# VH-VL binders against BTB/POZ domain-containing protein At4g08455, part 9

Target 1, 243 residues: BTB/POZ domain-containing protein At4g08455, of Arabidopsis thaliana (Mouse-ear cress) (q6dbn1)
Amino acid sequence: MRCISCREEYLPRNAGTCKECYVEAGETEEELKREIDDLKAKVAFLRLSSSLDHGTSSTSRSFTDVVLIASEDNAGSPPIPAHKSVLVSRSPVFKAMLENEMEESLSGTIKISDVSYDALRTFVYYLYTAEACLDEQMACDLLVMSEKYQVKHLKSYCERFLVTKLSPDNSLMTYAFAHQHNAKHVLDAALSQIVENMDKLTKREEYMELVEKDPRLIVEIYEAYLSKQVNTAAGGTSTSKTS

## First folded at step 17 (VH-VL)

Design A2 (from A1 with heavy chain S99N)
Fold by ESMFold2, last read:
Structure A2 (fold): chain C 243 residues (1-243), chain A 121 residues (1-121), chain B 109 residues (1-109)
Amino acid sequence: as target 1 above (243 residues)
Amino acid sequence: EVQLVESGAEVKKPGSSVKVSCKASGGTFSSYTISWVRQAPGQGLEWMGRIIPIFGTARYAQKFQGRVTITADESTSTAYMELSSLRSEDTAVYYCARNPIFYYKHGFDYWGQGTTVTVSS
Amino acid sequence: QSALTQPASVSGSLGQSVTISCTGTSSDVGGHNYVSWYQQHPGKAPNLMIYDVSKRSGVSNRFSGSKSGNTASLTISGLQAEDEADYYCSSYTDSSKWVFGGGTKLTVL
């Protein structure tokens, strides 16, 4: 037989790629993975060098021209140096803040409330790299920040992560959370979980609590549930009927 | 860093009320629930109730229904537990504890340091 | 008369294994309910050790949880002196309320 990848002949036991090309592709993948790991390590090292700037001085040695401070941490969080050009490029809110000669533009200091230092640092790192190490809590924190500062790329990233963590058990609280923070992809996924598990979830105390919070959300759930029941009764979709 | 900081120790007379605060930091307050758990001297842990800040609703263990009120203030990321009609058997350490909404059935991942409430005549 | 039943005490020698049981019903321990385990040293707040049955926790691999029917178990292998503490199980019940076991005092000999 003839291998599709290298066009060399091999025994007929396995059609397509020969064993040698299959192994070579795996070895090439390992090489590229190691190169990616090396580049990530170099980026991490360079970020450590950037963090030293606020440990010694607030000078613009790295050409930083603005500082972000997490105000919630009353222990005096370290300032996070940044570039106005990066902030403006990533966020319409920072653009309006920094280009319209507001207090933050003139002082070179942006104070952000209701955020931890770690969340703010991760947020700023994302603005530079489009990367963040997420867990569920960090994803919620960054989703809220991304909505506040209109960083759609980060919001989508957090939403995709949180959707993978949805389950029937957390769907009612997550639905309310997503509704409050305008997280449509999480909202839709949570709604789907709720309607698929209505018989179990409507018996939980949390469902009654959601009724207490906002009956209009309950109407949305029931409308989605009824729509799904109608489609199930009619076969969901009809390919052979005209109606 | 996630942290729950409770208000200081209190000494109360029988028949009065106590209100313990729990200041949360290092996370989005609306993304988790806050429970109150007490422990009398030499005794085990006893769940009192919880609040779900994203709903703004609280629920209580049957034993405490009618005596406990749990509230939250999202603007300060602070939960409160008020226990009324205090008796000497309410002498205990009162903990606040957290469940993230994505893990809330997995137990309490962070605890306050505990607030000692002493009820003496 | 706690909602979940634990032995009052358990003891083991250094380097050995011990198992602490937590027995409830199908509405709290059984079925698809999660059982979590806490370690509490004197004067300290409880510390979550296991927060899903058979799930790797953020603690030593010497600690493991399992469940069979309406009984959950915490197993501690390679016993060390610092493992001497009180251990509590808990569950979020089908009635949407938390319950705790009565606690087990582990003595390391």
Scores: ipSAE 0.756, ipTM 0.857, lowest interface PAE 0.8, mean pLDDT 83
Fold by OpenDDE, last read:
Structure A2 (fold): chain C 243 residues (1-243), chain A 121 residues (1-121), chain B 109 residues (1-109)
Amino acid sequence: as target 1 above (243 residues)
Amino acid sequence: EVQLVESGAEVKKPGSSVKVSCKASGGTFSSYTISWVRQAPGQGLEWMGRIIPIFGTARYAQKFQGRVTITADESTSTAYMELSSLRSEDTAVYYCARNPIFYYKHGFDYWGQGTTVTVSS
Amino acid sequence: QSALTQPASVSGSLGQSVTISCTGTSSDVGGHNYVSWYQQHPGKAPNLMIYDVSKRSGVSNRFSGSKSGNTASLTISGLQAEDEADYYCSSYTDSSKWVFGGGTKLTVL
């Protein structure tokens, strides 16, 4: 029989498609599912919280425009305009700041400390579009900002990006960074990278520095390493019994 | 923009110590390493050592081992370099420089303006 | 750590090309691709020009880097007056340290 997809001859046991085309189709389906999930998440993020669902009669205070200013060291940086309604919708921290009639709410100015103008601009842009152009440093900066302002969608976005930039060389520092900033996905990925390259990494000066700094992290690394070794050993014994 | 701002010029006597600061702004302090590099008048660049703020650990060039101490304060995003037992030969401009942790072997992408340290009797 | 070896000075005419060499060992320049180049004008901090042997750090395509064995090279094509500066190579080392070259003064004639 000929495969309906690739038109190659295939064994009759396959339901109209060859094994290769079936696998490819499955992979494509999984990719599409991931894309759909990502799009759904983006749409959900971009939805403005309708003031209606919180049953508390909080007076529909019409949120007006606000400007965000990067820290004092950049006194020359232009303010970034935004809508209070967008900020409140995207960040529980901004919601708390703006609903409690803090100085920021009254003045229409929010000062953001310890951030560059570019990072702040990118942050605000993301709140409107769920898009950002990231490099490794921008991703780190936005990850920290997202944690501070509790923008979960952005944090996840930054973590996914940083995971793609992991290497054996940067894995130890990234692991520590992830711990410090509660970046679970990055932490898990970095740990995996470390465990896979333990033979090389334990010989590096950076490893000794980590030992010196926080031996608890080293214990975690070895626990993960041992777990992997045990699982590998258990899987190898099951294949030998079927021969 | 990311900036490294160093402390002002210092004049010191032989045998004394000097402590230079480097304040980082516009970035996550824990996401990069800080190195100190000096340059004597009319001479080349000389790497002294580096600190990894997230580790709180420093490593030094052999030439300066035992005489230099590099520290970092994450709360203020500031790195420090202290050089003891100063000699006339330590007269130089001292630079702090940054390496992002994701590619910390690639090079120094940002530099401080430099701090002039003069050691004179 | 011994400094990387650079020529003390090089010169070229406007519009011409010059090459600056940086020679190290198998534990630095020859051991990996973590070689960078810096430009320094008088009274200024160094500026990163090239990293990873050949990658430009936001600089003109007139600047290019290469490596063969233990020797890295910076080539500047189409020399401009503003290119007159000191140039330093650097390398990460196997001992997790940095080393710089002795520097090269470029004069544009």
Scores: ipSAE 0.875, ipTM 0.954, lowest interface PAE 0.5, mean pLDDT 90
Fold by ESMFold2, fold request of step 21:
Structure A2 (fold): chain C 243 residues (1-243), chain A 121 residues (1-121), chain B 109 residues (1-109)
Amino acid sequence: as target 1 above (243 residues)
Amino acid sequence: EVQLVESGAEVKKPGSSVKVSCKASGGTFSSYTISWVRQAPGQGLEWMGRIIPIFGTARYAQKFQGRVTITADESTSTAYMELSSLRSEDTAVYYCARNPIFYYKHGFDYWGQGTTVTVSS
Amino acid sequence: QSALTQPASVSGSLGQSVTISCTGTSSDVGGHNYVSWYQQHPGKAPNLMIYDVSKRSGVSNRFSGSKSGNTASLTISGLQAEDEADYYCSSYTDSSKWVFGGGTKLTVL
């Protein structure tokens, strides 16, 4: 038998890979694990204290120089202290806002409408740590904020999370949501779900509502459907996207 | 946090209309649907209809078709329900409720506080 | 008239178990449809307790849902005084409509 990795022939005790390639993969895994541990130590060393990390420590001076506020008439939400240097280094939008002597730079206050306190707090925490606890709703909220403030790292994270939550049942609404918010990876995944389940989904009221919203989206769906059927004519699966 | 805040109680005469608002805060308005559910005194819950803001489209229970209009204003994250040709049996508490698009078949995760509408002469 | 049938009332003693039924058809309760359960205390909005018949919504593990054929069930074990409330089942039907059961008043003796 031929090894799929190195193409060398070997005894057929184990299909797929020869003994040498299997051992080499194990050594590579150990090397990567050591590199990950080293990177974790570097991240821990570089991590800045966040105002949101007060849970186990007594109050301390954190040297913050800006506050963010979830601005709504009925909110009265607490301000979120932050460092301008962190905001600027993570977001071109905050960089432009804070470096150009705009009202926010002068006042030390950034008011953000259309966001919950919890979502804003999670967003700021992500700017410090590259971590966020997501559920589907938080991922949608952070996706929209990451697009607004051009935090591409967070946008990618939210998209990967939402793709794991796609199903045929939610695919039509998710497709429209991804279109509106320029979420390409979610868009592609939702389209795939729709195409795989056309027989069921075209009978749902939500499909007719999508037609009412924008018939051009329906054209895109059918073009993808037809392309997928052509690509399967050779007896194998092929993942090709039609624009 | 996510909240649905409805407009205040209303007293109406038969034959008139009522328009109830539902302000959604603390979430992305385009990521969920809004339904209206009413409850007459001492009675159960009755679904009236819903709007899908990302589509801008509404659908109604057959019982209310022709009398109810549900709309949304994305710029204010507010849904509205207007019920026309009011009758005394329309006296009820009117709730707005939402379900996220990723789990829209799993039920209503957040509800407004309810708006009492009283129809009397 | 309600599309889903629930008993009007159910009672149980402190610490015991009670089961509330919700009966419909293959187009609403049966098949692959999801059934959700709500608790409503007097003067309050309904509160979602069960996301589907097989999963809990993060509420007490005393609440559980199940489904067999066209009947869904909510079981409350270890009854406590605060469990006294009205309970509703609901589903999103094959015809793309929400329906509710008529409600069940639970009395804790």
Scores: ipSAE 0.719, ipTM 0.859, lowest interface PAE 1.1, mean pLDDT 84
Fold by ESMFold2, fold request of step 21:
Structure A2 (fold): chain C 243 residues (1-243), chain A 121 residues (1-121), chain B 109 residues (1-109)
Amino acid sequence: as target 1 above (243 residues)
Amino acid sequence: EVQLVESGAEVKKPGSSVKVSCKASGGTFSSYTISWVRQAPGQGLEWMGRIIPIFGTARYAQKFQGRVTITADESTSTAYMELSSLRSEDTAVYYCARNPIFYYKHGFDYWGQGTTVTVSS
Amino acid sequence: QSALTQPASVSGSLGQSVTISCTGTSSDVGGHNYVSWYQQHPGKAPNLMIYDVSKRSGVSNRFSGSKSGNTASLTISGLQAEDEADYYCSSYTDSSKWVFGGGTKLTVL
């Protein structure tokens, strides 16, 4: 049978499309499905509405009722005005903070430590728009903030970005970072990099430092490595592993 | 704004120790490493050692092994370098500098202002 | 005695180009090692200009890096008066330690 897409002959399992074109179309469909799911999640995030989201077309700050301030060590950072209703609707942590008569609710000021003004501004902008311009450092900063304030959509966004920046060279430190900050997707990607490059990475001083930090992480790495070796079935099976 | 702010200048006697602090602000402390680099008057840059805060581990240049201790306090985002058994040759400006973990082999993107340590009687 | 060899000084006229070399071994400059370049004006901390063969964001396009064998090079084109400074190369070695070159004083004539 001749493929209607690329005009090459193929075996007859696919209706008019060769195996290669059929697989390519399926992969493109998967990409589009993921894009649709991402857009649906963004729309749902923006529709976590407050009473203010439907109020006016104005972009004025005239109705803001809280300010966020970056870092206690960076006196003179501009306050970032915001709406409590937006913060509460996008973050369960801000909801608990602002609805329970906490000091922040009464003072109208939320201080965020160990974050730059630019990172805090970008974080707040994301709460309003579901958009953020990332580089590697901003993604780390926003990942930590999104975990702290339970903004799941932003956390996923930062994780996808950081996975694209992962390499064998940075995998050991990134693995520890992802473990500390509960970044599951970054953790899994870093683990894969480590397992695929074990022979090189186990010679690095950073590997010994990871052993010093937390031997349980080393156990996880070796369990993943051994699972890969056992599952290849090539010459590795023996009764000694089953005794 | 990412900043590394070091402690003030020190005048020390031979045989004593000095501890220089490096306060990091405006970033995630666990997302980079901190190195200490010194520069004697009229001389070049000399790497002394570094700490990886996410590991809590330090490593040192061979020349300083046994005399230098580098630590970090994550709760205050501060790194420390302590140099013991000071000699007049240790008179220098001491810089802290950082490498982001995703690009840690690409050099030092932010530096402290430098701490002058003078060793004299 | 620095681990990486740089010339002690170089000079060039306004508007021309200069190249500063940084020579090491296969375990610090050659192979897969990255070489970074720093500019230091008197009384100031060093400033990262180039990492590997790429310039740092915000650095003028007049600065470029290259590497061949065990030698890395920093080239500054269109020399300006403010380029007069000390320049250092650095790398992260195969033994997981940083090294610096001895520094090069650039004089703009």
Scores: ipSAE 0.769, ipTM 0.874, lowest interface PAE 0.8, mean pLDDT 83

